VH-VL binders against Putative lipoprotein MlpA (mlpA). Designs and how they scored, part 34

Target 1, 215 residues: Putative lipoprotein MlpA (mlpA), of Myxococcus xanthus (p38371)
Amino acid sequence: CNFEQPETNCFVQESPSWAVKYDVVDSPKDANGDECTTTAPLVELMGVYKYVNPETGAAQLALRPATLASRAIADTTTTSADQTSLGSLDTEPKDHGFCHANDFAPAFVNVAASDTAAANTIRYEFTNVRVYSAAVAPGTQFTGELKYTSNGCTSSYVMRAVWPPAPCDTASTEPAENCGVGSGLNPEFAVVCQPTSATGTTGYCVPAGDIPSFK
Short names: E, the ipSAE of ESMFold2; O, the ipSAE of OpenDDE; V2, 0.75 times the mean of E and O plus 0.25 times the DockQ between their complexes.

## First folded at step 13 (VH-VL; framework fv_romlusevimab)

Design n7 (at its last look DockQ between E and O 0.02; V2 from the best seeds 0.00; counts 0 for: pae O 14.8 > 2, placed apart)
Fold by ESMFold2, look of step 13:
Structure n7 (fold): chain C 215 residues (1-215), chain A 121 residues (1-121), chain B 108 residues (1-108)
Amino acid sequence: as target 1 above (215 residues)
Amino acid sequence: QVQLVQSGSELKKPGASVKVSCKASGYTFTRYYMNWVRQAPGQGLEWMGWINTNTGKPTYAQGFTGRFVFSLDTSVSTASLQISSLKAEDTAVYYCARRYYDSGYHYMDVWGQGTTVTVSS
Amino acid sequence: SYVLTQPPSVSVAPGKTARITCGGNNIGSKSVHWYQQKPGQAPVLVIYYDRDRPSGIPERFSGSNSGNTATLTISGVEAGDEADYYCQVWDYSSDHVVFGGGTKLTVL
């Protein structure tokens, strides 16, 4: 039998670690619509994987936030599949280099109740994910939307991601440590150092603007 | 909550000018381009162009250079369309429409209610 | 300039399926967006990126796009679906938004 495999031109750099920045769109609200304070991380690492069904050629994109992966060590009620958001991925780029991914299942982890805290589910819901897969930077940047829920608070964000993850320090004068020459990033990428905390200086280089983020 | 509210209808004579305003609320104004779309009576939608609300740089469709000027007042989250030297053929409904903020998608997720400009001798 | 072609009108019986086409050279390489416009009202986005639905649009609205034809499909058509429907793309080479000429859906 001569089976022709469907060709997919939606390249994605698969890695356990991409750097992802979240920018708030809707501030945190509880179920009553009242303000609350729990938010997504400022920046986190994210596993990004592509799967192709060899029989049908159908492609999927998997997103695994490091926050879920780190909490999953203690969570016996969810699997790595529950902690990973899987969506359909286009087989061909559109609009001059974008591969759309949709229909993502939620990713979540359960935090068991303790003497001091109620049970909680940390939940990520991704929508409108677009991977920039043009030959000049094949599958090394993407954008999308996140709805994040934890501690009864829901908030929404635009996410912008870049590979490879490059550690950085906003206080450093060395370009390699501040998203410049020698950092390991494609020098054509427009990136900035995003600290992991509001008061710290160390973090990861993230896209400076809309995807694709180029100088 | 996200809303675009346009100025009221205008009746003008040929040769006059008009300014259509579009006030945005419920979102970060400078993160989304603003489109302008024209619809003449009984006709389809016609894209006039957009303005980058962060930089103020306009892009005009062919046929809309010259007499049509897009502008911004970011302090009050307002985009404006000015039409000078009005002609009868400028009679139309003019819509502002927000461009979705991400690259790779150029669709208009929120529209203003439209402003009717009538040019009549 | 890139051109989108729509039939001027489509008629469908209540409860049946309407299919509104949008033709363009190699339109399958572009993302297609669809708008509904009722008389005297602003357009409303009903489908984006070929097949995605904004919040509040019923699941009976769906879309597809391949080759030279994109299609908006409305199953279980209701009288309230009577409207003009426009397809729209962005053309990379001109950096322009392009609308189709519109299709009037009549429910009979």
Scores: ipSAE 0.171, ipTM 0.683, lowest interface PAE 5.5, mean pLDDT 89
Fold by OpenDDE, look of step 13:
Structure n7 (fold): chain C 215 residues (1-215), chain A 121 residues (1-121), chain B 108 residues (1-108)
Amino acid sequence: as target 1 above (215 residues)
Amino acid sequence: QVQLVQSGSELKKPGASVKVSCKASGYTFTRYYMNWVRQAPGQGLEWMGWINTNTGKPTYAQGFTGRFVFSLDTSVSTASLQISSLKAEDTAVYYCARRYYDSGYHYMDVWGQGTTVTVSS
Amino acid sequence: SYVLTQPPSVSVAPGKTARITCGGNNIGSKSVHWYQQKPGQAPVLVIYYDRDRPSGIPERFSGSNSGNTATLTISGVEAGDEADYYCQVWDYSSDHVVFGGGTKLTVL
């Protein structure tokens, strides 16, 4: 028995794992404006949570990239709050079924120096996040912009995210393993397998087009 | 006054089902998630999961899937826990607890008085 | 899964200070909450967000959290403070609430 009811407000699928793709908009530059090479991941998982202020009814959206979460284990200088980007969220869908989230606090983690690497700060700055909350696919896709900084190298991206996070392998002929039937994704979603590396075949299914991404 | 009032003690046989209710008052029921916590005799607190009181979506902790079902009756501000195919090991006090959220973290600020479920042959 | 470790018991004389620890990997990066449970009663929130006190909780109760250890401190312990105390966090990775094993505070 399913007790879930459709929301008329800004529904967001809360989950420790969304699949998020980053498409570069501005190439990496350092503080001097010179080219650098550090970029955001091709794809990563992201924790997404919605919170409602019980006093005001105001909603917030929390984003926690896996990169930060994983690095957080070794970082004793930042808190979970620091590693999570929290922004305001609309209470009801606006234009074209989107709920807007804004005013995100930067999320970051400090990476201590090692024998092989200098100390580093990885920073995520999200803006203009829009969660697709239309009745046809409520709260299972979102988009926005990311300003990513690592090793003093800053780049900008359009991010596109989908839930659930479906692992995939471009080398597989099985539909369930390549963002097809059986993958757990909404069959109406237009998705494509994005490997985690440029040379690898394994990754996650991500939106194939602009959000909302439908076939 | 914010309050959670749970249903009374239950004595069940193995294999039976039980439904524990938690009625909220003094606040807007649908604005707070509801946690369920189990405490076996002489044992510690064990988080079972929570339910979104607005959407009805449950999240279950590991080990509490299958036989455990969270449900709502929003018309009477009531959350319920149903346990099916009861086992002796299910003997425990079950608590509902309101989730409070501020600044990105979750805690339980209001608790029900607990419901004792005893499973015995 | 994330694990919180508490000592099973702590004993303290009346008027003295009790310290109950909660260990966890990099727990200082998390927000720790504490609950008091007296025999036969439901738990009561006594500290949230590491150090904040709910209304009605005496100032004798305080909390700290850094590194791998969170601590609940009860100054001027009274007989009525005898209870089980549980630390709790939210584990983002699993989206689970995690309790410590609990500490029985005995007032001698």
Scores: ipSAE 0.000, ipTM 0.507, lowest interface PAE 14.8, mean pLDDT 91
ESMFold2 (binder alone), look of step 13: mean pLDDT 94; pTM 0.961

Design n8 (from n1 with heavy chain R100K, light chain Y49W; at its last look DockQ between E and O 0.03; V2 from the best seeds 0.00; counts 0 for: pae O 9.7 > 2, placed apart)
Fold by OpenDDE, look of step 13:
Structure n8 (fold): chain C 215 residues (1-215), chain A 123 residues (1-123), chain B 108 residues (1-108)
Amino acid sequence: as target 1 above (215 residues)
Amino acid sequence: QVQLVQSGSELKKPGASVKVSCKASGYTFTRYYMNWVRQAPGQGLEWMGWINTNTGKPTYAQGFTGRFVFSLDTSVSTASLQISSLKAEDTAVYYCARGKYYDSGYHYGMDVWGQGTTVTVSS
Amino acid sequence: SYVLTQPPSVSVAPGKTARITCGGNNIGSKSVHWYQQKPGQAPVLVIYWDRDRPSGIPERFSGSNSGNTATLTISGVEAGDEADYYCQVWDYSSDHVVFGGGTKLTVL
């Protein structure tokens, strides 16, 4: 392990990149309740950061989806703060080793209109985020719920995330390239390769089951 | 006022040792990681590593193991860098720099810097 | 090891906009910090977490990060902005902080 393990109750592996999978709970619907087709990514990277107030000791969890980050360069109307969902984080684990994070502010970016597309806002709303911080695997898995809105189309998901972000290829027979030995993941983690697209084979290793996901 | 004040310039012979100190004030010393950064003359910034000011555990960058030692004196809010068996190539300005407060290993940037300590190694 | 690539120098006329790039493999997935260093002085954090400014840093300084390139943008460049600028990331694989090679900004 390359990282120092701090003496903290609610450890969170801070990283600009977690692998996050979204499983649909509610299908996309527009403001009128009609079906629409815009969905969250199958998998994406996410920045995860823990902030602590040095005076009060209060902790916060920041989530920054790569979708928002990647759009940020073209968006002059939102700030990094706007593009990051910040919530309160427990100071000690509860509920079987989980640290709960709540009261997340929405994160969003504005996509300007182009010759081929109308202006759009992509919004992430996180709720009931729980970071698994038990001693067996502190702060390297988390789960929660996502309400995703893009182009007026809103859908809901269960979010499952794991660190590190191990790239994978379902077409590869090499364990290191298919979420196995050498991938950098905790060997006790139950993970599967999730391609980034429905037709592709490359993606990231994501939890195979509910958090915490262990073999 | 939050600040880091480093010890003065050093002139050393090859083979000698030097200890650069970095005294923190204006904030709780043990709640921020302390980084060390080297800058050779006319060169860029080079991260040497950091030390957990609470636990005292150092992490060294590649190339800065062995002769380089990070240490703390928390009673006086001071971090120190010791370089042994000095070489001419160690001639540089050495900076201490505070990281953001967090209880993990992720680096949020260095928001407070010492003024730097020039170490010159010459025969 | 993770590598950050910066142009060695950038020149800009006063009042114009300077853009300093920082290239890195999938750097858009990382958090980039920027430092300004004037001659004979210690570095100063001017941008952290891609786009955030520390207190005291003018709004003329902005940052972006996407794909393989992070960019520090300085609008309305002033003579006082002449300095070396460094990008920096944390590489989780190696648990190392990585600096770019630095870019010298010359105000013409």
Scores: ipSAE 0.006, ipTM 0.537, lowest interface PAE 9.7, mean pLDDT 90
Fold by ESMFold2, look of step 13:
Structure n8 (fold): chain C 215 residues (1-215), chain A 123 residues (1-123), chain B 108 residues (1-108)
Amino acid sequence: as target 1 above (215 residues)
Amino acid sequence: QVQLVQSGSELKKPGASVKVSCKASGYTFTRYYMNWVRQAPGQGLEWMGWINTNTGKPTYAQGFTGRFVFSLDTSVSTASLQISSLKAEDTAVYYCARGKYYDSGYHYGMDVWGQGTTVTVSS
Amino acid sequence: SYVLTQPPSVSVAPGKTARITCGGNNIGSKSVHWYQQKPGQAPVLVIYWDRDRPSGIPERFSGSNSGNTATLTISGVEAGDEADYYCQVWDYSSDHVVFGGGTKLTVL
């Protein structure tokens, strides 16, 4: 429980839900280096938690993608620990306001074979995660790198995340429904509505640019 | 295979010019800054500056303005250091070294180094 | 200009632990990188961002950074660890890279 943990200067807003956008760096390739089509979601919710060891003062960051959490319901072969990526986290921000996290264990879930698909492991490998923890927006945005593997396809991304997860609709003219005033987001954040599908209009507000993403 | 390959060693007289080249391979050249680092005989590492490989904008450390010019040829993934009006104290090994480019910071250490180019100024 | 201070030399017996310090005003707020340079060779990055190891660097290399001191620690020192070691920061306020003066590690 957070109530028993020592405080650190690397504040992270803990929540079962952050909005995370992935921007592709390396397009999907199979083990032979040939193109394949399976990708990470355009946007997903992510659980984000911070732990501090009271005996050593060491901090950890836990990332739990909603894709893995949703599949975990049916997966009797992996544990909650397998489905959560745990890494080390700085205890002090650097002079540009970032706290570095690294040494993440992979997170994964197993998907049983079906009539239309072979058995599969969905695997997330996070690296070089940086939480923006400056006083103006402490621990409410982060960036990092993702290596995503599913259906024998591996692809790589820059990830950019914001709290809170604000639902949005690109077709709405109401500012509160399109990442504007009334959405619940810090009004200084530069965000854009990212639909959950390429053809839909509804999704979540995500950072519009490099972290920290401000207007 | 990620590598930086520098041009060969040079023996020069005072007042001459030299150009040290650094050819990159195995990675996206414009995603990494290129640093230049000098090491005089028996001395430590001295940062000379860097060049943004995407924009071509150089940044020079104090003491490396005027006679030292960084340049790029991105079509062949090559960074160059030109030293004019050579002096005896310019005798050193000159290294190129790439720095990782990140959203909020432009430096994550120099993770790949060239083999070094020895410039000797004598006479 | 920001200054990093290293001891000129450190001696350690084989199998023991070497600690190489890098002093700087409020260096704990900066990201510290460490390089190993063997004679006649280019430097090699051994620690970045205070404590992270690049691929291929043994776990016996570790780093720490707090207050005014960063430390490179090499446990189980081997003869092959004899080298010069440099600390380095990027000073955000000046947008400059700064190296320490280097520390010669001798294994005897």
Scores: ipSAE 0.115, ipTM 0.666, lowest interface PAE 5.4, mean pLDDT 88
ESMFold2 (binder alone), look of step 13: mean pLDDT 93; pTM 0.954

## First folded at step 14 (VH-VL; framework fv_romlusevimab)

Design q1 (from n5 with heavy chain G99D H107K; at its last fold request DockQ between E and O 0.61; V2 from the best seeds 0.00; counts 0 for: pae E 4.3 > 2)
Fold by ESMFold2, look of step 14:
Structure q1 (fold): chain C 215 residues (1-215), chain A 123 residues (1-123), chain B 108 residues (1-108)
Amino acid sequence: as target 1 above (215 residues)
Amino acid sequence: QVQLVQSGSELKKPGASVKVSCKASGYRFTYYYMNWVRQAPGQGLEWMGWINTNTGKPTYAQGFTGRFVFSLDTSVSTASLQISSLKAEDTAVYYCARDRYYDSGYKYGMDVWGQGTTVTVSS
Amino acid sequence: SYVLTQPPSVSVAPGKTARITCGGNNIGSKSVHWYQQKPGQAPVLVIYYDRDRPSGIPERFSGSNSGNTATLTISGVEAGDEADYYCQVWDYSSDHVVFGGGTKLTVL
């Protein structure tokens, strides 16, 4: 029995939690093309994992949004596999320092009807995911595209993600609580505190600009 | 519906100028670079350069740094190519084509093309 | 400047597999895009980033890129696939776009 697995050049920091920020590209529209209001979260945590097929060396990237994981507690109709988006990942980085992943299956969860709301399916469709793999910060930032559908509304985003997740508060004057020194982040990362709500001050440190986001 | 619609074909004399326009609709104009691609009769595709639609900064391929000028009017989502001092060798179909740029350095290919504008330069 | 080399033509019987190559020095380190152009029409993107399909492109179109060669593969070739095919790279270091010379696919 051979226990050794093929090594790939595309390192990804595996974690149940990365901090992911979404920036809107296409505003929410319903099936008729009319504006609606349901959106993806401003920021959420995301499980990120890499799998390598030991026989072929083929690599896969798994993305599990925390929103889907939290709803899974009450959903008996979808499995962990349905709630996790799995795509094909490059084996070697390109000259721009990225490892590309695509062909993602959608991730979704069913929200049962209540006395106040109809049944709904929350659906994430990821495309063109790129993990920054250059040696200075291998596998700790990625970017990609999200198509988000919920309550009959579809919207599209650029996602930008960083590991580790660092909680923050925009109202704090302490650097450790506002994405600065002592936050636990690589000090070379350019990050900003993104609150989880439009009116709140607490959230997570997210990339400040295009990936790779450095000072 | 995402579209790039180009201005009509032009018949010109040597030494004249021409301006080819490319009007975008159905997407956020400033989120995509606009490429210009030339195709002479019976020949292949030749990249002329692009313009960053957010900053207005053009980049020209080798051989296109003189008589060729890219410009924008973002108020009407339009990119333009001006060719001055036309020569017979400028006879070609000129295409505009968008490419995504909102992430640093990564390109997704030219996913939407204009219909092409034929510029014919003859005496 | 960086050069992409394509065969000028490829002939394939209906229902068979066409393979169109794009040669370049260490092209495997670059993102390769493929375009189909039918006579009198604008090019259409059929493969981007080596192997990915835009919406509306059938699964019989596929791509690969390794070493010095990228390949567009069309399985189950139909008469409607008869066209010119161009490879294209974007080179990150130079911020430069290059097209291959094109390959005429003939379906006999």
Scores: ipSAE 0.341, ipTM 0.755, lowest interface PAE 4.2, mean pLDDT 89
Fold by OpenDDE, fold request of step 17:
Structure q1 (fold): chain C 215 residues (1-215), chain A 123 residues (1-123), chain B 108 residues (1-108)
Amino acid sequence: as target 1 above (215 residues)
Amino acid sequence: QVQLVQSGSELKKPGASVKVSCKASGYRFTYYYMNWVRQAPGQGLEWMGWINTNTGKPTYAQGFTGRFVFSLDTSVSTASLQISSLKAEDTAVYYCARDRYYDSGYKYGMDVWGQGTTVTVSS
Amino acid sequence: SYVLTQPPSVSVAPGKTARITCGGNNIGSKSVHWYQQKPGQAPVLVIYYDRDRPSGIPERFSGSNSGNTATLTISGVEAGDEADYYCQVWDYSSDHVVFGGGTKLTVL
């Protein structure tokens, strides 16, 4: 649910699309500790939802990476629950406006073998997620840690996310297309255009700095 | 494996200087703050300050300004503590400990500690 | 200066539950971390952010934090749990890390 005036609780902007970037902390390694090449996306959209148990008041945070959602279409072996990382969420902000979320279940999909590729499992493991829920920008930024595994290759990242998702193009001079005025983003947010690929120019606006990322 | 290895024990006279080193391995050095914590014999833990391993900016706790200097050698993933004009009351075990660097305004605690360095100041 | 207050000592029989408190002004608004330190050893993080356990820490260790008191709870106490325990917070206003005075847990 979207609220214009959030309560003094851990407000999270629920949306099927947050813009999320992953900054590498540990380079990808295989089970033997050798270097491998499979990495998390540079940027992706993510579904973010908050659930509250009406009986207990306990809150949960659900994270659904778009990569998994996309791959899930062809995956008949995993469920929607498997493809979504669900963790506990604080009920009240702490430490100057942050709501902590942890104990996330891994989210994963199985990719069936093809003529050109072996079977694969893509796994997201989130930890130490913190949603910025201060009144100045309630529930529109969060950070966390990701352990990403694909093709037996595991890497670690700092995750940083912002809402709303704003498409951008580094080749564009128009502010609305380059994370500026008209993009829909809070003008106080410090954001930068992150292309979806190393060679491309199109992507999404992501936090430019630490969370909360302000100008 | 993630670990912090500190330099060996030191015996110094009052007025002398000492430098304690803390070498990190098994993780991205610049992604974590490095804390320094002192523990006098039979006493509790005392936070001395931390250094931003990315920027090199130190923050000193009250009472640990002047004679205490944090430094880095990022090329070898090493943080150092230098104490000048040593006093008898500086006798303690000194620990380095890492904490999360990213996203200011919140810390997740010191999850990795060095083994400690005993500094004894005696006439 | 922000201050954390711990009892100097707590005694518990094996198999029982130990509770170590950490008092601080509105500490419930802060994240509290707990460290275990055995004699001659470096501290070990046993609880972070009030209630979360680092990898390798037994489920017997739990934490809570509300109002002016944070609590480390150790259920099914074992002889090996005998140690000094320290609570810790980060005080934003001063940008200081603050430790409690420590609590010696004795297993009877």
Scores: ipSAE 0.593, ipTM 0.853, lowest interface PAE 1.1, mean pLDDT 93
ESMFold2 (binder alone), look of step 14: mean pLDDT 92; pTM 0.952
OpenDDE, look of step 14: ipSAE 0.397; ipTM 0.792
ESMFold2, fold request of step 17: ipSAE 0.335, 0.005, 0.006; ipTM 0.756, 0.532, 0.548
ESMFold2 (binder alone), fold request of step 17: mean pLDDT 92, 93, 92; pTM 0.952, 0.954, 0.953
OpenDDE, fold request of step 17: ipSAE 0.576, 0.587; ipTM 0.846, 0.846

